VH-VL binders against Uncharacterized protein At4g17700. Designs and how they scored, part 20

Target 1, 164 residues: Uncharacterized protein At4g17700, of Arabidopsis thaliana (Mouse-ear cress) (o23610)
Amino acid sequence: MEEYEFLVRVREAGGFDIEHLMDTKPSSCVIGCREFDNNDDYNAHIVLFARMGIHKYNMIQGTNLQLSCVEKYNYRSPRVYSAFYITLIAKDPDACNSLVTFQTRVVEEGFNMTKLSCNIARPKPGPQENAALPRHSVDLEPVDVFYKGSLPEWPPEDAFNDNI
Key: E = the ipSAE of ESMFold2; O = the ipSAE of OpenDDE; V2 = 0.75 times the mean of E and O plus 0.25 times the DockQ between their complexes.

## First folded at step 7 (VH-VL; framework fv_lutikizumab)

Design q01 (from p01 with light chain Y91W; at its last look DockQ between E and O 0.51; V2 from the best seeds 0.00; counts 0 for: pae E 4.7 > 2)
Fold by OpenDDE, look of step 7:
Structure q01 (fold): chain C 164 residues (1-164), chain A 118 residues (1-118), chain B 107 residues (1-107)
Amino acid sequence: as target 1 above (164 residues)
Amino acid sequence: EVQLVESGGGVVQPGRSLRLSCSASGFTFSDYAMSWVRQAPGKGLEWVAYISYDGSNTYYPDSVKGRFTISRDNSKNTLFLQMDSLRPEDTGVYFCAREWDYEWFDYWGQGTPVTVSS
Amino acid sequence: DIQMTQSPSSLSASVGDRVTITCRASQGIYDYLTWYQQTPGKAPKLLIYDASNLQTGVPSRFSGSGSGTDYTFTISSLQPEDIATYYCQQWYNLPYTFGQGTKLQIT
């Protein structure tokens, strides 16, 4: 399969549920699927990105969703950026702590978070399957103290750019 | 600052060849996929070639496939478009564009004009 | 190939007006749509990517929306510097294809 053809399939699947495609992934495609593991140090960043997505959604929609757990994430990481497709469970304290499957796409451009953007932040489209009880509590200990607690107001886009 | 500067355009007769160049600066050229996009006079934009960051993958639309060849020299930060068997319908301004790896084009050059006429 | 149809092909509006351009794809493109601005004699400029995301440095008066096959580009308050031709482009599949463009003029 050609590289672009595989990407079309990934796109058709929406980027989040692509596990079924991975057996046909060309070697040239830098795409991976990961199940969230609290023991992975890199997952701290995923948690931050997840929180970013939720926060963006909350700011736009006026909701107060809270991260319950991260289920999985996919990534596409060409040389120039890394895109993370994160599937998470959020709880809505304004709706009796009901759980909702949430999807967010966060893009890290450059090295060391030169530019961070959130392109997708929404409840998962389609029939809302009863979100399973969280398997894992979000461990925020590995997260930088700056990202602990409540997130600030959504900054302007320029705030996420490291103007070097 | 990202800069793309096209060169090599000119007036040629049908059936002739032309080689375009695009000089890139202000970014790590070897990390980015690149494309050529052309624009016929008074018309819209048409994608004509793609090349991956390392040149391992190239793609063309049917309109130019077999006639155009995209290549790059990463050591010189230069993108090329070899155009063979040129036709009048190939006339237009040719832009080099930095590509977001099979996604959108975030930076474009000013273009170089190509005129194919008898 | 995926055909992209823009509407209208041209329009004239006054400064301060709300301007809307539509782009229809011949099939679903799953928000893999980009909007570009091209001023006369200049290179195209990226404005909107992923259907609705504003490129850094682009004024907030520009926006994009839509889903499936139908997408819209909006200028909330037209400014003199917005005189240009606007293009949509899908990158869902190769070949990349553009709309025919919308030439925007100010009355």
Scores: ipSAE 0.802, ipTM 0.920, lowest interface PAE 0.6, mean pLDDT 91
Fold by ESMFold2, look of step 7:
Structure q01 (fold): chain C 164 residues (1-164), chain A 118 residues (1-118), chain B 107 residues (1-107)
Amino acid sequence: as target 1 above (164 residues)
Amino acid sequence: EVQLVESGGGVVQPGRSLRLSCSASGFTFSDYAMSWVRQAPGKGLEWVAYISYDGSNTYYPDSVKGRFTISRDNSKNTLFLQMDSLRPEDTGVYFCAREWDYEWFDYWGQGTPVTVSS
Amino acid sequence: DIQMTQSPSSLSASVGDRVTITCRASQGIYDYLTWYQQTPGKAPKLLIYDASNLQTGVPSRFSGSGSGTDYTFTISSLQPEDIATYYCQQWYNLPYTFGQGTKLQIT
């Protein structure tokens, strides 16, 4: 299958729920998937991107959703940018601390500079399924200390680092 | 500064051919997919060809498929459009555009005019 | 092919007015939509990508919103330099398709 045809199938699925497509992915396609369970540690950039999505949503909607954990992400990294489709669990204090499955898309770009932007930030459309239990807060603390409260489009200096 | 400069447009009879060129500078040309987009006089925009960064993939709409061929020479930072069997409806300004790899066009040239008339 | 229908096809407004242009796609496009500005005799210029994100250097008076099939482009306070034709473009699938354009004039 050609890479473009696979990309259209990913887009038809909305970009976030593509596990059923991955057996058909062309070998040259630069799309990957990662799922987390309670035995996995997050890398710092995914937590940062998840918080960017929640922050954008909270600013626009006047809400106070809190990141509880990251369930999975899909990413596409062609030569000049990377796009991340992140599925996470947020806690909604205004709905009796209920857990909300939430989706965000974050793009990083730049040759010698870092720019981040967020174009999707929303509760997952459709029925809310049982969400994963919140992960332990220790995994989030380094990112919270490091997080500068920047708006989308203000990239952190270390967004490309694996270790923060 | 990203620059895209088209050339090779002109006036031709139906059924003839033209070859358009686009010279790129101010960025690493071989990292980017490229497209051609045309605009008929007083009309909107129509995409007419795509080429991947290494030239390995090309795509066309049905309106030009089989008549137009996009190509690139990464050693010369040049994009080409070979336009065969030209028809009056191919008349318009042809823009060279830099892609975000199957997504949108972030930089455009100023265009080269093509007129196909008897 | 995904058809993109812009409304209105033209409009006139005064400096300082709020201007709204809409695009409707013939199917859902998951925010894979971009807005361009084309001043007369010039090439198109990218304003907004992914339906709502401003390109670097674009003034904050420009904004985009919408979802599914219905998308909106807004100029919060019209300026004289905003005289142009505005196009939406979907990039959800090939062929890329554009709206027919909205010509904006200052009264």
Scores: ipSAE 0.160, ipTM 0.650, lowest interface PAE 4.7, mean pLDDT 82
ESMFold2 (binder alone), look of step 7: mean pLDDT 92; pTM 0.925

Design q02 (from p01 with heavy chain N57R, light chain T56E; at its last look DockQ between E and O 0.27; V2 from the best seeds 0.00; counts 0 for: pae E 3.6 > 2)
Fold by OpenDDE, look of step 7:
Structure q02 (fold): chain C 164 residues (1-164), chain A 118 residues (1-118), chain B 107 residues (1-107)
Amino acid sequence: as target 1 above (164 residues)
Amino acid sequence: EVQLVESGGGVVQPGRSLRLSCSASGFTFSDYAMSWVRQAPGKGLEWVAYISYDGSRTYYPDSVKGRFTISRDNSKNTLFLQMDSLRPEDTGVYFCAREWDYEWFDYWGQGTPVTVSS
Amino acid sequence: DIQMTQSPSSLSASVGDRVTITCRASQGIYDYLTWYQQTPGKAPKLLIYDASNLQEGVPSRFSGSGSGTDYTFTISSLQPEDIATYYCQQYYNLPYTFGQGTKLQIT
């Protein structure tokens, strides 16, 4: 299978639930699937990205969803960027702490979070099955102190427009 | 600042060959996939070739497959398009474009004109 | 190949007007759609990627929306510098394909 053909399959699956495709992944394709592990070195980043997605959604929709846990994340990491497809469980305190499966795509351009973009932030489409009880609580201890606390207001779309 | 500068365009007869070059600067050339996109006079845009960051993968549409060859020299920050067996329908402005790895083109050159006529 | 059909092919509007261009794909492209602006004699410029994401440095009056096969490009308030031809492009699958373009003029 050609790399672009595999990417088409990934795209058809929406990028989040692609585990079933991984056995056909070409070696050249830098795509991976990970179950969230609190001991993973990328745990802190994934949690931050998850929070970014939730925060964006909350700002746009006027909701107050809170991150409960991260279930899994996929990544596509060509040389120039890394895209993370994160599936998480969020709780809605305004709805008796009901749980909702949430999906967010965060793209990191360059190294060291020079530029972050969140282009997908939504409850998982389709029949919402009762989100399973969180297996793991989000451990924020590994997160850099700089990222602890409340996220800032989501900037307007034109906030970073440079007349370059 | 990202810059792409195409060169090598000109007027050729049908059946002849032409080699286009694109000089890249302002970014790590070897990290990016690149494409050629052409535009016939007064017409729209047509993708004509893709090359991966290391040159290991190339793709073409059927319209140019077997006639055009995309290549790159990362040590010189240069993209190439070898065009063989040129046809009148190949006439147009040829743009090199930096590609977001099988996605959109975020930077384009100004293009180099190619005219194939008897 | 995926065919991209833009409408209208040409459009004339006044400064300050809301302008809407549509692009229809022959099949679902899952938001893998880009909008480009090309001013006369110039290279195309990226405006929107992933159907609705504004490229850095692009004015906020430009926006994109849509899903499935139908996508929309909008200029909220047309400016004189917006005279150009606009193209949609899908990158869902190879070969990449463009719409035929929409030539925008100002009256």
Scores: ipSAE 0.852, ipTM 0.942, lowest interface PAE 0.5, mean pLDDT 91
Fold by ESMFold2, look of step 7:
Structure q02 (fold): chain C 164 residues (1-164), chain A 118 residues (1-118), chain B 107 residues (1-107)
Amino acid sequence: as target 1 above (164 residues)
Amino acid sequence: EVQLVESGGGVVQPGRSLRLSCSASGFTFSDYAMSWVRQAPGKGLEWVAYISYDGSRTYYPDSVKGRFTISRDNSKNTLFLQMDSLRPEDTGVYFCAREWDYEWFDYWGQGTPVTVSS
Amino acid sequence: DIQMTQSPSSLSASVGDRVTITCRASQGIYDYLTWYQQTPGKAPKLLIYDASNLQEGVPSRFSGSGSGTDYTFTISSLQPEDIATYYCQQYYNLPYTFGQGTKLQIT
């Protein structure tokens, strides 16, 4: 299967839930998946990207969702950009701290985080039963976040104890 | 600055061949997939060929498949379009375009005109 | 092949007007759509990708929206330099296909 044909199947699935396709991925394809459980360490960039999505949603909707954990992400990294489809759990203080599954897409252009953009930031919709469902929320506006140097590493899990 | 310069266009009779070139500068040519897009006089745009960054994958629409061949020489930063068995409907301006690997075309050349008529 | 149909084929508007152009795909394309601007005698220029994202350096008066098969391109306040033909293009699947174009004139 050619890389482009696999990419079409990923696009038909919406980009976030593609585990069922990975057995058919051609070796030339630069799409990867990572799933986390409670024993896995996150890399610092994925936490930053997850927070970008939450921040964008909070700004537009007037909410205060807080990152709880990252469940998984899928990424495509051809030579000139990386796109990340991140599924995360947020806490909603306005709903008695209930947990919300949340999706965000972050694109990194260039090398070393030269330009970042976020074009999907939303609570996970119901089952994707209709191909006409938009990838983008109607209520969201693009927010670009740019970094020119290395970012601070996200604090390890024990950093909360150091802040007492 | 990104620059794409097409050359090799001209006037040819139907059934003849023509070879277009696109000279690239201002970016790492071997990192990017490339396409050719044409525009008939007073008409819209039609994609006519794709080539991957290393030249290992090529694609064509049915309108030119078997007649056109896209190729690249990454050591010379040059993209080519070999156009065989030309027809009057192949008349138009041919643009070289840089793409984000199966995504969008972010830079286009100025175009080179091709006229196929008897 | 996925057909892309633009409407209108041409239009005239005054400086400062809001202008909209629509693009319909023959099947769902999941927001894999670009808008290009082509001024007379020049190459096309990318304005919008992923249906709604502005390319770097593109003025904020340009915007895109839509989903599924129906997409809209908007100029919020028309400027004299916006005289051009505008094209949508799907990149959901090969072959890439373009709308037939919309010629924008200023009255």
Scores: ipSAE 0.364, ipTM 0.711, lowest interface PAE 3.6, mean pLDDT 83
ESMFold2 (binder alone), look of step 7: mean pLDDT 92; pTM 0.933

Design q03 (from p01 with heavy chain E99D D101E; at its last look DockQ between E and O 0.50; V2 from the best seeds 0.00; counts 0 for: pae E 5.0 > 2)
Fold by OpenDDE, look of step 7:
Structure q03 (fold): chain C 164 residues (1-164), chain A 118 residues (1-118), chain B 107 residues (1-107)
Amino acid sequence: as target 1 above (164 residues)
Amino acid sequence: EVQLVESGGGVVQPGRSLRLSCSASGFTFSDYAMSWVRQAPGKGLEWVAYISYDGSNTYYPDSVKGRFTISRDNSKNTLFLQMDSLRPEDTGVYFCARDWEYEWFDYWGQGTPVTVSS
Amino acid sequence: DIQMTQSPSSLSASVGDRVTITCRASQGIYDYLTWYQQTPGKAPKLLIYDASNLQTGVPSRFSGSGSGTDYTFTISSLQPEDIATYYCQQYYNLPYTFGQGTKLQIT
């Protein structure tokens, strides 16, 4: 399979549920699937990206969803950027703390989060399977103080061009 | 500042060959896929070639497949387009563009004109 | 190949007007759509990527929206410097394909 063909398959699947495609992944494709592991140091970034997605959604929809846990994330990481397809469970305090499966795509351009973008931030389409009880609470301790607490109002795209 | 500068354009007769070059600066050239996009006079844009960051993958549309060859020299920050068996319909301005690896083109050169006429 | 159809092919509007250009793909492209601006004699310039993301440095009066097969490019308040031809492009699949372009003029 050609590299671009595999990428098309990933895109057709929406990027989030692509585990079934991974056995056919060409070696040249820098695409991976990860289960969220609290012991992984990089998970702090994933949590931040997850929160970014939720926050964007909240700003647009006027909701107050809260991150409960991250279930999994996929990534595509060419040399120049990384795209993360994050599946998470969000809690809606305005709806009796109901749980909702949430999907967000966050792109990190460059190194060290020089530029972040989020083009997908939504509840998972389709019949929402009863969101399983949150496994483990997200450990936010490794998260930079700058990203702890409530997020500010959604800034313009250029506002995310921070050299962290 | 990212800069792409095309060269090598000119006037050639049908059936002849031409080699275009694109000099890149202001970024790590070897990290980026590159593409060529052309524009016939008064017409729209047409993608004509893709090359991966290391040159291991190349792709072409049917319109130029078998006639055009994209290549790169990362040590010289240069992209190439070898155009063989040129046809009048190949006439146009040829742009080199930085490709986000099967994504969008974020930077373009100013283009080099190619005219194929008898 | 995925065909991209822009509408209209040309339009004229006044400064300050809201301008809307549409792009329809022959199949779903899952927001893998770019909008470019090309002024006469110049190279195309990236404005919007992933259907709705504004490229850095691009004025906020430009925006993109849509999903599936139908996408929209909008200039909220047309400025004189916006005279150009605009192109949509899908990068969902190879070959990359562009719309035929929309030539925008100011009355």
Scores: ipSAE 0.833, ipTM 0.931, lowest interface PAE 0.6, mean pLDDT 91
Fold by ESMFold2, look of step 7:
Structure q03 (fold): chain C 164 residues (1-164), chain A 118 residues (1-118), chain B 107 residues (1-107)
Amino acid sequence: as target 1 above (164 residues)
Amino acid sequence: EVQLVESGGGVVQPGRSLRLSCSASGFTFSDYAMSWVRQAPGKGLEWVAYISYDGSNTYYPDSVKGRFTISRDNSKNTLFLQMDSLRPEDTGVYFCARDWEYEWFDYWGQGTPVTVSS
Amino acid sequence: DIQMTQSPSSLSASVGDRVTITCRASQGIYDYLTWYQQTPGKAPKLLIYDASNLQTGVPSRFSGSGSGTDYTFTISSLQPEDIATYYCQQYYNLPYTFGQGTKLQIT
């Protein structure tokens, strides 16, 4: 199928749950998927993108959700940007540490996190299932912040741990 | 600084042809998709052509399909629009736009006027 | 084709006013929506993409919101330089389509 037709299929599925489409992906289409299990280490930038989505949601909704783990992400990387569709598990300390499956879309323009924007940050629509498998904490790589646009504040210094 | 400069507009009679050019500078032209967008006098915007970064994919709305051809020369940082079988409704200002690959237009040229009149 | 309908077609307001423009799509477009500003005699300028994200260098008085079929563009405190025509554009499906525009004047 043509690249544009495949992109339409991805958009019709909402961008987050596209595994069933990947067998039909044209070689010209720059879309990838990554799923994590309990023992996988995360890419450093994916954790930061997940936190950005949670932070934006918290600011808008007045909540205090915290990242527990990342389940998967899909990305589309045309030549000048990358869009990441991240599915994660958040913990709500204000609701007895209940877990919620959460979705966020983060766009990285340029290289080395030059500009980040987040346009989707929400609990996954439909029935929620508690995640029972907290991940081990991830030590984030140092990042110089030199973006010109408005970005959310970075998470607290101790945003992840293995007791979540 | 990103710059897009259109040229080749003018006054022509219906049924004739024009070729528009857009000269790009201040960015890596071969990394970006490009589009043409037109605006009739005092009216809104209408997208008329898309071309992928390498020229392998092109798309057009029904209003111009079969009459307009978008092309690019990445070695010269130049985008083209060949407009054949021109009609009075093709009259307007034609903008060259940098396309975020089927998404939005982040930079636009100043436009070149095209008038199709008997 | 996805039709985009803007309201109002024209609008007059005073400096300092809050201005709101709406854009309705003929089907759900899942936040694949952009707002442009076009000052008289000039090319359009990107203000907002993905329905709510401000382009770099755009003043914070501009904002976008909405979902599904209904989207809103807001200027929180109108300034004299904001005299322009504003367009929404969907990019959910080709052909890209624009609203008919909203002409903003200052009283």
Scores: ipSAE 0.128, ipTM 0.664, lowest interface PAE 5.0, mean pLDDT 82
ESMFold2 (binder alone), look of step 7: mean pLDDT 93; pTM 0.935

Design q04 (from s15 with light chain T56E Y91W; at its last look DockQ between E and O 0.41; V2 from the best seeds 0.00; counts 0 for: pae E 5.3 > 2)
Fold by ESMFold2, look of step 7:
Structure q04 (fold): chain C 164 residues (1-164), chain A 118 residues (1-118), chain B 107 residues (1-107)
Amino acid sequence: as target 1 above (164 residues)
Amino acid sequence: EVQLVESGGGVVQPGRSLRLSCSASGFTFSDYAMSWVRQAPGKGLEWVAYISYDGSNTYYPDSVKGRFTISRDNSKNTLFLQMDSLRPEDTGVYFCAREWDYEWFDYWGQGTPVTVSS
Amino acid sequence: DIQMTQSPSSLSASVGDRVTITCRASQDISNYLTWYQQTPGKAPKLLIYDASNLQEGVPSRFSGSGSGTDYTFTISSLQPEDIATYYCQQWYNLPYTFGQGTKLQIT
């Protein structure tokens, strides 16, 4: 299948849950996937991006969700930018530390974090099936080591909604 | 500074051919997919061709499929559009555009006019 | 093919007015939408990508919003230099398609 046809299938699936498509991925396609368990190190960028998504949601909804772990992400890096579709587990201290599966999309332009944007930040639609998922400490990958400067771009106030 | 400069437009009779060129500068041309977009006089925009960064994938809308051929020479930083079997409906200004690989067009040339009439 | 319908086709407003242009897709395009400005005699210029993100160097009076099939482009305080035709474009599927344009005039 050509790369474009595969990308359409990914977009139709919403970008976050694409495991069922990966057996058909063309060799030329620059999409990668990573799933995490208790034994895996997080990439430092992924923790930063996950926190950006949660912060955007908290700012708009007036909530206090906290990152608990990253479950998985998919990314596409077609030479001049990278787009990350991150599935994570958040904890809500205001709801007896209940867990929620959360989705966020973050785009990095360039190679040195010159511009970041977030256009999806939401609880995963449908039933929350992750209450017993394994936790992974977000402080196992120190984000301050990889993030030395101010963010180049804060997501626009109007960019908090996306229907995939 | 990103620059795209089209050339090769002109006046031609129906059924004839034209070859458009687009010279690129100010960026790494071989990293970017490219498109041609046209605009009929006083009308809106219509996408007419796509080519991937290495030339391995091309796409066209049905209105020009089989008549137009997009190509590129990355060693010369040049994009081409071969337009065969031209029709009066192909009349318009033709823009080359740099795109975010199957997404949107972030830089456009100034366009080259094409007129197909008897 | 995904059809993009802009409304209105033309619009007259005064300097300082809030201007709103809508774009409706024939199917859900999941924020895969971009807004362009074309001043007379010029090439289109990218203003907004991903439905709501301002391109670098674009004045903050421009904004975009919407989801699904319905998208909105807003100029918060119209300036004389904003006289142009504005186009939306979907990039969810090929062929890329544009709205028919909204010609903005100042009264």
Scores: ipSAE 0.108, ipTM 0.646, lowest interface PAE 5.3, mean pLDDT 82
Fold by OpenDDE, look of step 7:
Structure q04 (fold): chain C 164 residues (1-164), chain A 118 residues (1-118), chain B 107 residues (1-107)
Amino acid sequence: as target 1 above (164 residues)
Amino acid sequence: EVQLVESGGGVVQPGRSLRLSCSASGFTFSDYAMSWVRQAPGKGLEWVAYISYDGSNTYYPDSVKGRFTISRDNSKNTLFLQMDSLRPEDTGVYFCAREWDYEWFDYWGQGTPVTVSS
Amino acid sequence: DIQMTQSPSSLSASVGDRVTITCRASQDISNYLTWYQQTPGKAPKLLIYDASNLQEGVPSRFSGSGSGTDYTFTISSLQPEDIATYYCQQWYNLPYTFGQGTKLQIT
C-alpha cells in the first residue's frame, strides 16, 4: 500500500479508531497506536493534551467536562510535528457525573511543547456507547504544575507558542 | 524567515524540456515534504508534484505523470522539477511550496513562469 | 479525483462588508480543507487550515467553518488589502485539488 493511500484510510477512519489498519501500515508511515498506560512517562504529556482538548471544548460549549481517564491515543509523527489522536472518558458533573467518550486531536510542533494546537475537541460522534467505568485514575503527579487544578481561560493561539 | 525562491522558468517549444529549481532557506529543508503547484494564466491552482522529506516518495497527478519528475538535494536545500515533453497546456507560473506532510502548503515561493509555445 | 466547487466565482463588496465564500467537495473530506489567499501577482498565502484553524499571523477577520462536503470562508469586515483571489483546497486524498477560485474585488 502506498503511503498516501494508508493515510487516506486513516482519515476515513477519523484518525482515532485505526487499530484495524495497522497491519497494512507502510514502513514509511510514522503512525502508532497506544493504549494508555499510567506507567509510561510520556503519558504525562498525553494527559495534558487531553485536558487541553476538554478545556477547549468547555470554553466553546460552556460545559464543565472533566477528564476521567485516557483510554487510548494514536500518534502521527512526521519530522515536522507530532499529532495525537486521543480518546478519553470525560465525566459531566452537570449531568450526574455521566460519562462520555471524548476525542481530541492535539498537534505538537517542535520539541517540548514549543507550539501546541487543538483542532478536534468533541464527544465521540455516533451512538454513544455506555462509557465503561474508568480502569484507573489519571495520575496528575507528572503533569506540569501549570496544568494542575483548574485550567486558566483559553489563551490566544500565541500563548501556546514559545517565542524562542 | 522561511523563503522559497523558484528559478529556471522560460519560453520553450512544445516537446522540449525544462528544469525548475527552488532554493529553500530559513528552515530545515530536509524535514519537510515539498510540492510543486502551477497556475495557468488567469486560471486556478493545480498541484503537479509531491516529494517526501527524504525523496523516498513522489506523487504526480495524471496530467503530468510520466513527463514531470520531482527531486531534491537536501544538502543544497534545493527542490527540482524536471519537465519533459512539455505541452502548451503546461504554460503557467510554477510555485514551489512547503508541505505539511501530506496536508496543506504553509509557504509558497513567488513562482517562476513557464511558457510553452510554438 | 475530488472536485472542489467554489461559489461565487467572483464578487464585489464594499469595505466593512461581510464576505462569504463557499466550497463544496464532491465527497466528504472530513475537514481536510485549506483556504488560501492570492493577491495579484503574488504567491498564494495560507489563511485557514483544517477548515477552521486560523494560520498564525492571519487577521482574525478571516474565519472558516463547515463539515462534510460543505465549507465556508468568511471575512467579517472586508478591508482594502483583502482584494485577492481565494482558493479552497482539499488534502483528503491525492491528487490535491483546488477550487476554481473566488475573485474578490472592492467596490
Scores: ipSAE 0.822, ipTM 0.934, lowest interface PAE 0.6, mean pLDDT 91
ESMFold2 (binder alone), look of step 7: mean pLDDT 92; pTM 0.919

